# VH-VL binders against Large ribosomal subunit protein mL67 (mhr1): the designs that were tried, part 1

Every score and structure here is a prediction.

Target 1, 175 residues: Large ribosomal subunit protein mL67 (mhr1), of Schizosaccharomyces pombe (o60147)
Amino acid sequence: MLEKNKYLYIFRHIQTNQVLLSQGNVLKKTALFQLPYPLQKPVAPNGMRPAKLRKDHWVPLLKVEFPNESMFQSVFMQLLNYRKYRSVQPLTSDLLKLPIPVRRRKIMRQEVPNTIADLADILNKEKFPENSVRLQLSDKSDSEYADWPPSVQIDSEEIKLSRGFREKTTVDEAR
Below, numbering starts at 1 at the first letter of every chain, in headers, positions and changes, except where a header shows other numbers; Kabat numbers aren't used for antibody chains.
ipSAE, averaged over its two directions, is called F for ESMFold2-Fast, E for ESMFold2 and O for OpenDDE. V2 adds 0.75 times the mean of E and O to 0.25 times the DockQ between the complexes of E and O.
[cut] marks letters that were taken out.
The coordinates of atoms that the task and the answers printed are left out; those that the model quotes come from them. Centres of patches stay.

## First folded at step 1 (VH-VL)

Design a1 (framework fv_patecibart; at its last look DockQ between E and O 0.15; V2 from the best seeds 0.00; counts 0 for: pae E 17.9 > 2, placed apart)
Fold by ESMFold2, look of step 1:
Structure a1 (fold): chain C 175 residues (1-175), chain A 122 residues (1-122), chain B 107 residues (1-107)
Amino acid sequence: as target 1 above (175 residues)
Amino acid sequence: QVTLKESGPTLVKPTQTLTLTCTFSGFSLSTSGVGVAWIRQPPGKALEWLAHIYWDDDKRYYPALKNRLTITKDTSKNQVVLTMTNMDPVDTATYYCAHSEYDSSGYYFDYWGQGTLVTVSS
Amino acid sequence: EIVLTQSPDFQSVTPKEKVTITCRASQSIGSSIHWYQQKPDQYPKLLIKYASQSFSGVPSRFSGSGSGTDFTLTINSLEAEDAATYYCHQSSSLPYTFGQGTKVEIK
């Protein structure tokens, strides 16, 4: 019917390091619903939802190309389920001892490594053909948060922030 | 053209070990993304997945039966073998082997063998 | 273990009428559900993969829909050869499980 999406785009917030998942290379306002509503559990906040989507505050973290739309949808839903599971887990004693603003920042800081680890865990459990899933990161060192299965081909080029989720720029250094 | 055929005993006594062989053609189990599963169906009842073996020799079993099941393959002979120990009359069923194809979070069974009825009776 | 519950267990339908079979999963399985047709004394045959994708050679009168926990197989205009038992199957998590089946007869 319509063109079917096989790309996963993941953004991080430049200040808080919160993570949002998207099927498009531009975030929609409804993406904020992925974050827990901050006023629901003040004692155990598992994530903070900004009041507005400030598109200039969200930068690329990674992009994944799947073999087809069905695989994208399965992985996307599993990632959302992993985030939901974490959002309801009790906080550790060490976190509870921190002042609320510090605790909040520490929880948010974990979103990047947790999301990357979740993605790898899902891909390790799937039986995809070798090199059939293409992963591109904004910072290749982030790949070290997880062990990747043979199905994942990590792109040698990092995502360039100057053009959002454009795969690569080949600008000549002559200028 | 993909074909699969189950072979093995049709009558087994309680406590004996059942060994079933799935012989196939039209695909290779060395092909990335391919698997072979065993599914059974007791007479007049629903289908029950038992075990699955993949091209990379990864194996998955129905948890309640994992201590009774062993699945192996011989890629050069195009065969998959299921062994089930300590057979009981409740294990009476038609046993199928099925081809599975790579996908995101699981496999669908696109081609099936004809099935072989195994009766467990003293 | 994910339980798949089909409804109805049995349906007697006049030829050319629409058949609707539902499958409900005990937890979300995304679109990782598949539908099989099994005629009497035959092995099962794949009809629909991943909720809505028709398998090769399946007549256009068969369609599937749904996502999450609620799935539907539809036969738009029942033919005599469609009398069979229909099973849903989930491949989202181990163990892979099947629904209990829905038997469809010609009235």
Scores: ipSAE 0.000, ipTM 0.475, lowest interface PAE 17.9, mean pLDDT 82
Fold by OpenDDE, look of step 1:
Structure a1 (fold): chain C 175 residues (1-175), chain A 122 residues (1-122), chain B 107 residues (1-107)
Amino acid sequence: as target 1 above (175 residues)
Amino acid sequence: QVTLKESGPTLVKPTQTLTLTCTFSGFSLSTSGVGVAWIRQPPGKALEWLAHIYWDDDKRYYPALKNRLTITKDTSKNQVVLTMTNMDPVDTATYYCAHSEYDSSGYYFDYWGQGTLVTVSS
Amino acid sequence: EIVLTQSPDFQSVTPKEKVTITCRASQSIGSSIHWYQQKPDQYPKLLIKYASQSFSGVPSRFSGSGSGTDFTLTINSLEAEDAATYYCHQSSSLPYTFGQGTKVEIK
């Protein structure tokens, strides 16, 4: 039987800290639909959906290897639902006191830790065997944003993808 | 070789608590990856998953009934117990216990008990 | 939760004819679907696991196919003993859920 794609990649925007979910290590243009649609289509720095995918603006945040494609698809859909739910929640009083641009920046800064926490929460609600899910982070410290269930094994090595969604080479490291 | 059998009251009054016991053989609930689940079926209706207990004593419940359900195991006796509080006529159903085992892809129910019909009425 | 919808709810079939039952998931579940057969006054029995893998002791006339959201259980040549209600089940995520069932009767 053909091996199916069982890898979840999460990418982070280098300026806005927005996040995109991807099946596999190649980010597709359709992933941009995960971002909120702006009233006047502002560029990414304004905290909304960019008009075009710029590969050089996104870096890998984490990689998750699931036992199979079914588990991947389940978690992927749940993550999207969590994001949607969060987007419709009322703003806190503290956020309402801030100017709109400052408020947007603050919300975007929390997308990375929120997404990581969502992933952990989803996996904690499921029941999988110990160490059946492999988690690799670009920055190991990001694992501290959540408590992980026994089903998750955190890789000791950091992810080795560079901008443009390719493996890092000696040339890339010298830049 | 794997067998399961449900036991408990077949008649319960509204608001009372139901306690069912699953006695099994042919496997051990101390074996990694093994689980036992409870599934019910109202007369003439579809199957409904209720609760699941695993080898490591972890437990999962159907969310809408979580506050009413308790599942426990006694590995030494090869028994799993389900408790359901505040029973209502709508809870009338055949209750099954079933064996599950992780096979690197997930869980399914490969062996079932014969089921026990529980009627809730005044 | 993931909703499974079977089609049809009921069918009456002549012996030796082909029977097809479909199950549609509300979201993609890969191959994490299983099929059960329940005869009158009996407990459900596992037929197919993970969309297409036959369980031990299951006759070769039973087969399963599909991936993602659309799945099919096929009985190649219906036997009288196959009169039963068939259920699909997903194990992709908790809570586990079942289809509403498909009742197959013999003409």
Scores: ipSAE 0.048, ipTM 0.706, lowest interface PAE 3.7, mean pLDDT 89
ESMFold2 (binder alone), look of step 1: mean pLDDT 92; pTM 0.937

Design a2 (framework fv_gimsilumab; at its last look DockQ between E and O 0.04; V2 from the best seeds 0.00; counts 0 for: pae E 12.6 > 2, placed apart)
Fold by ESMFold2, look of step 1:
Parts: structure tokens; C-alpha cells; sequence
Structure a2 (fold): chain C 175 residues (1-175), chain A 120 residues (1-120), chain B 107 residues (1-107)
């Protein structure tokens, strides 16, 4: 059976602030292919893809609940398209003047605000019913990267998971 | 429909020149990195050259560096390969290919190829 | 540069059979490997990227597996349109390289 309510999960890398999109509450290794260019690619200055998924390096950024699969798929694919379009654009002359490590870090640090702005732009262009989309953030101040349409209900409670979207168990309290 | 169509191949003598064209349609050509590859019958493709979205960065295989020039005309959705000082071992079927940025840097769209024969 | 060696070079097989094609890299390419199908008179068609992920519109009968230096492409229940030459390609290290191909032909 198809999912009646569908969730979009977005993760950020704890050190680079790169972003990965997921249909599930844990990342699959294939999610890394959303990032442009392996570390070894000599002509890929926009960012870098880790060679392997290190699940302990990726933490929740936000979660979005959609009322159905069709809305989820539309928004998910549009987000991927925004990111890949940006990843193949020419670099500015100011960026090209920077040492390569500095340039890469500056580009990667823009992924969180860019992804949040892209999500809001997509949702503003869609004709979704008022309050039909629930957004929950790990840091509510991140909502300030964009203006949200009436279709979005921003959850007042932040995501409070240590290393994932799953909640801690009572066994963790003994530690 | 997304497609790439090569043209401009033919017979040429050693030392001669050819200009290959690749017409792109059905996608936003200016957003993609483009490549030329070549293939001798019975063997796998061999990479030749690459150009980024606006043409500001180009890269060449060592075997063609200094003889071949890749370029693009984004207004007319066309990729070019200027081949000078051709040699017999440049004989191959030449493909243009799109680097698919959602496919792990693999080549997701290829043309049908245009044959280049450098003889005598 | 990284050499990719495919085996077998030629495989004679009947429709409906399951086939497995091999690709061995001269050094680790992690999971940065793609598979292509090429029919006579056509350009290559991307089948698999990332060693195991199907490209858009590729039938489920195509599957890939492997990592590092050893990779396989499996075609379950061959269809008549699957007889072609298959190439592996690595995109881990510059320059990107292809294998020599495996030809699937009708027995």
C-alpha cells in the first residue's frame, strides 16, 4: 500500500552543513548521490561527496508532513532539481579567487539556507490547502531563511533527537 | 524528447581538420556539463574532452591536448569539437554526452555518434 | 588510470534466462561505477549508477551490485531487446574509464 501521509526528512552534515533529502527517517547510502561530484573529481569546485555514508555525521534539519504521496513526490523532485541546477552553475569570480578549501567550505555552508529557501519557494508556488503541510525544524530560527505560505503550519516544538529523527528509548535514560 | 545529435564527421587525411557539432534538444542545455567521447568498434568508449556550463572551464585527454578544442554555444544549444592536426589513431565514432548531475556523474544522455576516419 | 576488465567477453544466452556480467577494477572505485547498454547503431544507454541504483525508466530486471573492485550486473529473465553490448564505467578517479564490453548474443 501507498503512504497516506508522507514525510520528507532533511538532514545536515554536522561539520560541512551539506544537506541530504530522504523519504525515510534514516538515510540510505544512495542519498549521497544527491551531492555533486566525488572528492576526487578535479573539475567539481561546487562541493564534495563523501566516499561513504557515515550515519553518525548526519543530524536532523527539518521534517515536512504532506497529506498524500502526490504532493510529497512533487515537492521532493522539485527540491532535487533546484539543488542539481545550483550545483552545475558557474562559480562567481570572487569564489574562484579563493583557495580551493575555503571556496568549498563557503559553498557547502550555503546548503542549509538554500534548501530552506527552495522548499519555501516551491510551497509558495503550489496551490496547497491552508495548513495542509506541517513543518518541524531542529532549530526554529532556521525558518527565517524564507517566507512561508499559508499552506504551511510550522510546529512550535523543535526536533529534539540526538542523532536522528527517531526518539530516544527509555533504555537511554540509564546512561 | 531529450536528445543529442552529432554531425560533422567524415574522411580526412592526416594533418587535416574537422569540426564536430552536437545539437541538443529537450533539456536546458546551458545547465549541463558536456563531454566528447570516442569509440573504436569492438572497444569501450574513451573520454576526450569536457566543458562546464558556461564554457569557462575545459579539460582534455592527454592524447588530444593542444590539437582539439571543445566549445559551446548556449544560445543555439550546440556543443563543438574543433579537431586539428588529425592522426590515424583519432579514427573513431565520436559521441557527445551529457553529464547527469543526479546520476553520480555518469553520462545519462548520449548521441548516436558521428564517424571520423583519418586515413593515409 | 583505472583499468576495468569485463567478463565474459561474449555470452550466448536464450531469452528468459538470468545472466550475470562481471566488472573488475584495477583499484578501488568505491561505489562510483555505472553500467551502460549499447545496441548496434546507437549511443550507450545508462542503466545503473552508484554500483546498484537504476537510472530513470530502467526496468526492474536490471540490477547491479558490488563495491571497491568487484561489480556485477544482473539481468533477470532476459527479454529480446536486452541483447546488446554492456559496458561498465568508473567515475571515482580522473580520467573516467570504461571496460572493454560484454556482448550478449542469442544462442
Amino acid sequence: as target 1 above (175 residues)
Amino acid sequence: EVQLVESGGGLVQPGGSLRLSCAASGFTFSSYWMHWLRQVPGKGPVWVSRINSDGSSTTYADSVRGRFTISRDNANNTLFLQMNSLRADDTALYFCAREGYSYGDAFDIWGQGTPVTVSS
Amino acid sequence: EIVLTQSPVTLSVSPGERVTLSCRASQSVSSNLAWYQQKLGQGPRLLIYGASTRATDIPARFSGSGSETEFTLTISSLQSEDFAVYYCQQYNNWPYTFGQGTKLEIK
Scores: ipSAE 0.000, ipTM 0.508, lowest interface PAE 12.6, mean pLDDT 82
Fold by OpenDDE, look of step 1:
Structure a2 (fold): chain C 175 residues (1-175), chain A 120 residues (1-120), chain B 107 residues (1-107)
Amino acid sequence: as target 1 above (175 residues)
Amino acid sequence: EVQLVESGGGLVQPGGSLRLSCAASGFTFSSYWMHWLRQVPGKGPVWVSRINSDGSSTTYADSVRGRFTISRDNANNTLFLQMNSLRADDTALYFCAREGYSYGDAFDIWGQGTPVTVSS
Amino acid sequence: EIVLTQSPVTLSVSPGERVTLSCRASQSVSSNLAWYQQKLGQGPRLLIYGASTRATDIPARFSGSGSETEFTLTISSLQSEDFAVYYCQQYNNWPYTFGQGTKLEIK
């Protein structure tokens, strides 16, 4: 029996710390659309949006198990919106003082903590039942980027790092 | 005891408006996604609208989109359905239901329903 | 939308009998199917979710089976309080839809 996909995986790029959201434990090529279009401006290493998905460049950051697919979809969409919102925000004066390449790198480096914070914020607003959301991190220290609501149960076990994907389990569904 | 109680139903003319309420008790209302469904006698329930926990996301059936508005007051544990531009085919018993957090998206708690009759 | 067809429309049975209700989906709904019981003057009551899992406080005599397009609700030994209308519902695709129901009446 197949369950509705209720698993969010977040991947980070090994070099740039860019973040991709995935429905399921396998990173799909379509996930690249989450990244900004390549600008002819000085870009961070490997560009903003590569033409091809190099799965070996991406490692799992965290896994979230939601009570159902609807909740997953809601949070997923909100995360995308948060990301979009940040991309259009005016740059701070401090950032504007930096050369464009340095500025871009700095912004990209913040994607991981910002995404984690966004997730926590969204979950705080949703106010799901206590321990109804399961969070597993590749690095437990990453949980410190946000205050998590009672709805989130943080797994004591870190996720195994696999580039581009996480091995399928009897519980996980990759779609 | 977990309970949902609908109210606000009644007789209204076509083109009229009605506001339904659903009072929730016995559970943390703000933690649950809530729904409105309706049922014609002798027929199965039909999904009408959904609202997420904090009200930031709403979804509607095609038949009611643009006419109905779902909202919630978490402070008072109340769900609402504002029905405008009512039509005869909106006549039904209206239920509020809670979306459970078990396997899938089943509705685990229902009210007793409030009747809405649209007739000239 | 996905159409759920239940059969039979009406079933006359006696207490103690084994009852089998069918629900057919116009397309695959995987295991995302629920069964509800509705008594006269009451709202629906969730019996089964995930095609085969009993909801909390549901008697063991109720069981669900099936996947994809064919589903069955079974009452192993009908009790007097089980006379009602039973609905299946899919939550695989929006909009969620219900069957037309099967009415269990006393023979």
Scores: ipSAE 0.363, ipTM 0.775, lowest interface PAE 1.4, mean pLDDT 88
ESMFold2 (binder alone), look of step 1: mean pLDDT 93; pTM 0.942

## First folded at step 2 (VH-VL)

Design a3 (from a2 with heavy chain S31D, light chain N32Y N92D W94S; framework fv_gimsilumab; at its last look DockQ between E and O 0.42; V2 from the best seeds 0.00; counts 0 for: pae E 12.1 > 2)
Fold by OpenDDE, look of step 2:
Structure a3 (fold): chain C 175 residues (1-175), chain A 120 residues (1-120), chain B 107 residues (1-107)
Amino acid sequence: as target 1 above (175 residues)
Amino acid sequence: EVQLVESGGGLVQPGGSLRLSCAASGFTFSDYWMHWLRQVPGKGPVWVSRINSDGSSTTYADSVRGRFTISRDNANNTLFLQMNSLRADDTALYFCAREGYSYGDAFDIWGQGTPVTVSS
Amino acid sequence: EIVLTQSPVTLSVSPGERVTLSCRASQSVSSYLAWYQQKLGQGPRLLIYGASTRATDIPARFSGSGSETEFTLTISSLQSEDFAVYYCQQYDNSPYTFGQGTKLEIK
């Protein structure tokens, strides 16, 4: 419950690098609505919405702790808007020169860095208090995809992964 | 041309070890999940192991867990299967296969297979 | 594990005939069902994925249908090159499993 109010989790697909936003450390089925419907009928991502969540396909990318629920909600909605905006932008000439499958792969590979950059941009504009936002990454090197404002404190410890699409907890470690 | 070519099969005694290789060509190897499967003549294929694109995640069938290890060298476009503690029931034609993310995770490319025979 | 049962085990047919192969799952696999063709001395070739979608460069005479536990592969007009073994495979849950196959042989 506290996670829903103060914590943002971002998950990535371990094959396609597609990104899903979550209000909790467990990815919900409804998160798939963030992905576009396929033009064709595949059952797996490849830049499209899969038919269902597969637990072994999604892992946490990063976790953000906000000072309060209002800040969380604001950033969450802005991230969705940034994604939507990007999805409707015209493709560059360089991308248009590529075969469709290659193009899709290239675009999907950019979802992680783009999402991280979006988050940083949003936080820069929000001007939250210094060190009021705590950022934890599954891969610390991913923090290099953006310049972070003084409001963001990057955790030196990386996110621990559990089986399925959730952050590993102390209880999980004890098993 | 997209192609997978298995090698390393042969005759081995029970308890022995064998290392299979799969050479990939014609596609970006590092973009794809890869699998090993095996097939006894006259039977359907049996899934053995899976590895994700960068090798950070591996899964195994119960029958081979603890004995087999799947790995990959993306720089050399090669998939491996280290098989230890081999048993007679491991005898089969071993295939490497590409998981086609464009095909909903079905296996879209297969090799011709390399035979493994475990016998005393 | 999910068990896939194919029928018939063997089917003797003539070129030009319509062929229907069945695959039954012991539990629901949604639409995570693929069909493969395997010729002697070769690896399997993907025909259908997602239960009903033809893979690239697969002739239109091949079609798939079904969902959940009942699936069908249809060859509208059998060609001489279609004599082979056909397998269904589910990838809904690990471990991935295949049917025992249906062999199409010439009558």
Scores: ipSAE 0.014, ipTM 0.626, lowest interface PAE 7.6, mean pLDDT 88
Fold by ESMFold2, look of step 2:
Structure a3 (fold): chain C 175 residues (1-175), chain A 120 residues (1-120), chain B 107 residues (1-107)
Amino acid sequence: as target 1 above (175 residues)
Amino acid sequence: EVQLVESGGGLVQPGGSLRLSCAASGFTFSDYWMHWLRQVPGKGPVWVSRINSDGSSTTYADSVRGRFTISRDNANNTLFLQMNSLRADDTALYFCAREGYSYGDAFDIWGQGTPVTVSS
Amino acid sequence: EIVLTQSPVTLSVSPGERVTLSCRASQSVSSYLAWYQQKLGQGPRLLIYGASTRATDIPARFSGSGSETEFTLTISSLQSEDFAVYYCQQYDNSPYTFGQGTKLEIK
């Protein structure tokens, strides 16, 4: 580890709205293991992992700059724990009534609002100094999924989305 | 039942315009990436254009960039292709297709096609 | 641009035979390769995706194999309804590309 990281990068899947957390501005193939069960596994109703990291399917959702690496690591770990906790919860009876593809879609559509709410919950519980955490979104209206503490300064500029094949901003080619 | 139905094809002179429509039913249209493809008899399909689920991102094959515009109306479950400055080599059967995430991003649903002929 | 080359171009066979169709890619597409069946006057039907996984309601006589640049579609016991044109398609890189097709016709 030669460089200290204080940035959290969050990506969303352009079709399914699934979310991946990243320590860098490029996704590694191992990030897919944040998702439970392979997408192609029909007997895992909450399973949603694609077989391959497709560069053109993942675009920036948000970026967070923390005051230091220690704060970044704490928030990053807590977010991963929220996601793991949610992935092992029993499904509701309403979800279990649905065909597996429909059930997966409904679960996945909640990942963006859930992740944003989780981030805000963590930041509200932590005692960060006022304006010490910079948040930049690809769509500023997504900030409306949560109430943000005084420690968060929401950047006025949106992140420009990358389509993958010809642009390298916060997403890199998969292979 | 999942269905895609294309319309709007016809005969047009070079330099002319056509607007194709694709009516979707039986699935949540707004959740899916949609595509246009075309096929000349005796040859394989050729990809033309793609639009993501909310219409915020579009891409085109080099042969049609600047002349064709893909769009969608999620309220009415309809995909469109506006074709301008048509050329003889645009003559083909045009299909709309759904990119299915459950099938590894292959085209899992296709329409029957609408013919486009560009001839003097 | 990834070029897919199918062979043979035409295959004359009888019902009940085992047939194997080939698709070669000009560069690796991993396992992001699909097979389609197309009958005259119809849109393509997805048979196989991910090189080897059958799509919904596809009969077990259809199977796919291969990876990287070499792929095959096998029909283990040809039925009368299987006479059609078959296409391979890669979806690893844009633009998505198709092979030129293999026409399977009755001998």
Scores: ipSAE 0.006, ipTM 0.500, lowest interface PAE 12.1, mean pLDDT 82
ESMFold2 (binder alone), look of step 2: mean pLDDT 92; pTM 0.934

Design b1 (framework fv_dargistotug; at its last look DockQ between E and O 0.04; V2 from the best seeds 0.00; counts 0 for: pae E 12.3 > 2, placed apart)
Fold by ESMFold2, look of step 2:
Structure b1 (fold): chain C 175 residues (1-175), chain A 120 residues (1-120), chain B 106 residues (1-106)
Amino acid sequence: as target 1 above (175 residues)
Amino acid sequence: QVQLVQSGSELKKPGASVKVSCKASGYTFTDYYMNWVRQAPGQGLEWMGWINTNTGNPTYAQGFTGRFVFSLDTSVSTAYLQISSLKAEDTAVYYCAREGYSYGDAFDIWGQGTLVTVSS
Amino acid sequence: DIQLTQSPSFLSASVGDRVTITCRASQGISSYLAWYQQKPGKAPKLLIYAASTLQSGVPSRFSGSGSGTEFTLTISSLQPEDFATYYCQQLDSYPTFGGGTKVEIK
């Protein structure tokens, strides 16, 4: 029974399919800083940052359980860096032919599969012990976006919660 | 409150021009594309195009290239539709509509519409 | 451009009836479909976006479903204020509207 396992929580937006990464089982409004800020980058490839965090608009995508803080921090930092790198890459010619609002919608639609592929790429490179990392998805078919290393054990049970990953506790709600 | 207020109805002769205004309030005008939609009497909705309110760059639907011009005055949060060389078939209600840019892709706020009547 | 075929173009119904309206796309549009209500002399109002998400302030008797090429708007129990014309719209590329469905009192 592990008291200090560390979890990575990933949420998707129900409308735009944008993705937010979280260290906690509920989103804090500061997670919105992961999204492009339109006033500083008027041609961002993703949609603009919402003014407020609407918790009813963000649903679980997946959860990753790590055996310790060091593994969690390594993967979390790398995943954020992959997303930043992707956000500044040149757009494909097919996308450049589209009007900006249509282009943004198509780009946002790809954030879920891209995030899953990035996570798998990181885990393949990290050489963690076999079966040391547990992955749980809201939709198990999403695992098909990537090839997973032997270190990953995919949970047979899907995440069933509609707004969060686990029941909220007083400690989590106060933070 | 978020609102789009359009200019009043117009009665014009064939060959004249008209400029319809659409004034936005209650939100940051330059954060959302502005769309124009035409509805001829008794007919359905027809998308005419949109304008990027941040850059001023318009996009026109097929059939609306040439006589139809979208423009902006961002200092007063206003979009304009100008129609030149008016024809009888231009008689319609013209709507401006904001695209729900921050949360997706539907037209969430509409102006009240401007009736343009072209006498034959 | 993507064509939307809306059916029926006209229907008569009574208060309390369940009403369904279909919108078919000429190619797949994922879930990028919206539904609007328009009353005579008024601008359209957004009811549903992303195929199934209700706009704020829209009564729960309205629902949307579908993905890909086939979409449905349902009014579970028609009210007097629901007699109007309904339009679907796709936004997967350049926006296009369906032809409309006029719902009238029987």
Scores: ipSAE 0.005, ipTM 0.531, lowest interface PAE 12.3, mean pLDDT 82
Fold by OpenDDE, look of step 2:
Order: C-alpha cells, then sequence, then structure tokens
Structure b1 (fold): chain C 175 residues (1-175), chain A 120 residues (1-120), chain B 106 residues (1-106)
C-alpha cells in the first residue's frame, strides 16, 4: 500500500478558537462534524457546529508531517478520541459556578492549548523515531503548551498566512 | 477616505447583459472579500455571493449561479458583477460591500448601489 | 441555510422612545451577527457587528445583545434621524439577512 497522505493540519476558528482536524491544508465540509451540537435548545452557539463551513473563518494552528499515512491515521484517530474523552469529563466545581454561556466560552478558550497538549501526549506515547515527525506552528509560542518528544522536530519557520487564507497555494472551492 | 464607488444606473431589455463595476479606494483592495447584495424594489437585502480578492475565486449564493459572474481587475481595485440573459425579475439595486477577515467583521463599507432596470 | 426572522416587521415609535428589534435565527449561531440601518435610497450602514460591538462613528444609543438564536438591537432613545429600516445579518455561515424592520414615526 502506497502511503502518501501524511499531513495533519489543525485549524482554529478566528473568533471562537474552536479546533478542527484536517488531512490536508483545505478544510472539507465534513470537518464540521467534529463540532458537537448542544444537548438542548442551543443558546450558546460559540462552541457549536455552524450550518455551513466558512473556510475563511479558520486559520491553521499547526501542520504536522508524519513519516507515513499509517502514523498519521493513528495520531488523527487518537486526537479525536482525546477530544471526545475530554468532552464527557465532569466539569470542575469552578466551571459549574459560572453561567452556561460564560462556561462554554471558557472551555472553548482551552481548545487550542488542550489540542496541542493532546498531540504532544499522543506523540510521546507513540515513541516514533527521532526527528521523524515535523511540526510547524503558526505561532511558535504555542509549542510551549506541551513538552515534545524527541520524535518531533519543530520547524524554525512559522506557518505564514496570507490575509484571509491558510496558505497562498490554497484556494477555497466554490459551491 | 475608504469608499466603494459603483457604476451608474442601467436600463436594459430582457435577454441583454449588464456589467456593474465597484471601485475601491482608500484601502488595500485585496485585504477584503467583496460581497454582492441585491435588493429588489421595496424588498429586503439578499446576499448574492462574494469574490476572493486575492485569488479571484468567486462563491455564489444559491439562486445566483449561472447568469451571475463575479470578476476582478485588481490593477484598478475594481470588482465586477455581470448579469447575462437579464430578466424582469433582475430589476433591483445591486450593492457591493467589503468584508474583512478580522474577528466578527461584517459589511462595513458599501457602494452606493447600482439600479438595474430590466424592461421591454 | 440559516434563516433570520426579524420582529416586528413594522414599528411605530416617537422621538425619545426606547426601541427594541429582535432577530431570531433558525439555529444557533456564533457571535457573527450584525445590524444595519438603511434609509430610503441609500445603502445600508453597519451599526453593530459581532452581536454587540458598536461600529465606529455610530451613536452610543445603539446597542446589540443576544446569543444563540435570539439577538436584539436596541435604540435607547429614538432620534429623528433613526427612522429607517433595520436589518440583521448572520455571518456564521454564508451571509443571510433578516427580513427587515421598518421604524416609522408614530
Amino acid sequence: as target 1 above (175 residues)
Amino acid sequence: QVQLVQSGSELKKPGASVKVSCKASGYTFTDYYMNWVRQAPGQGLEWMGWINTNTGNPTYAQGFTGRFVFSLDTSVSTAYLQISSLKAEDTAVYYCAREGYSYGDAFDIWGQGTLVTVSS
Amino acid sequence: DIQLTQSPSFLSASVGDRVTITCRASQGISSYLAWYQQKPGKAPKLLIYAASTLQSGVPSRFSGSGSGTEFTLTISSLQPEDFATYYCQQLDSYPTFGGGTKVEIK
């Protein structure tokens, strides 16, 4: 089997800081399925799934290059599982004291650092070969959210974005 | 001064074509999406779509595919709306409006509108 | 598609009145909610963006609030120049407008 799809992009919403995982630098509509619907009559949409994907609302948080597609798939699935696990964990007493809208906003603010930490944890456990995983961040300071294993080589160059675009070569498809 | 200036009113017959221009000034043209909005007489605002001023890639709203074409001339900071095979129902004021990429940006600058009248 | 329903469609008020316009979304949306004012023969003017942020140059008597599926535009004290049609707009997805609310003099 030829393994050629080995790139993970993680995007964040420019307003809500919600996080989407993508195989490739262009978000697909199906990526929205990663975002949950509220259990009851949603009044706090900031952390909810929008009806349609506005690609311009999402910017890359980081890019990961894996040695092969198998490793990518493994990490990708684990990231989804970590997210799911986190979503079902009991809320802390401090969070429970907050009004629901405020609580949700606070939780949403943690999605970026949590996702980065998750990625690092997964990679630590996988024990991939040294410098076999290449990590590029849009903001290098985001790397501080986690301790990275020797398998991860952090690119010295940040992801450069054009205004309103993820990458210069990325063209959003028309409907 | 930041502004969008649109071309003048148009009177066309059914089946004809029209091309409305929207010239930007006072800001970097490629820093904003350019949106097109239609308003039929006495009716509300209707989003038609937008064009990516960096790539030239247009996105059309449902109901505005086929006869409607967005285009750019970045050298003169101008966006265009072309409507072909005009129908009486196309009679409306057409607006261009820029939309930024920042947090919560909306349509902050509008053209003055272009009235397109389609009549036999 | 996200539909926005404004209420009321028509509102009669007097100068000095407190006016409230409601915009309801068919589903929950982010804070990408804007309000526009349009006067006859003129282009819409942005009043509020991000649900509650006042556009530069807009009088402070205008305010926006709300979340989820319900949003409101409030004019604390209606002025003569405020008689116009107001539209809400969502930008959470592809932009859609409400049907508008015409504020008329009583």
Scores: ipSAE 0.011, ipTM 0.597, lowest interface PAE 9.2, mean pLDDT 87
ESMFold2 (binder alone), look of step 2: mean pLDDT 94; pTM 0.959

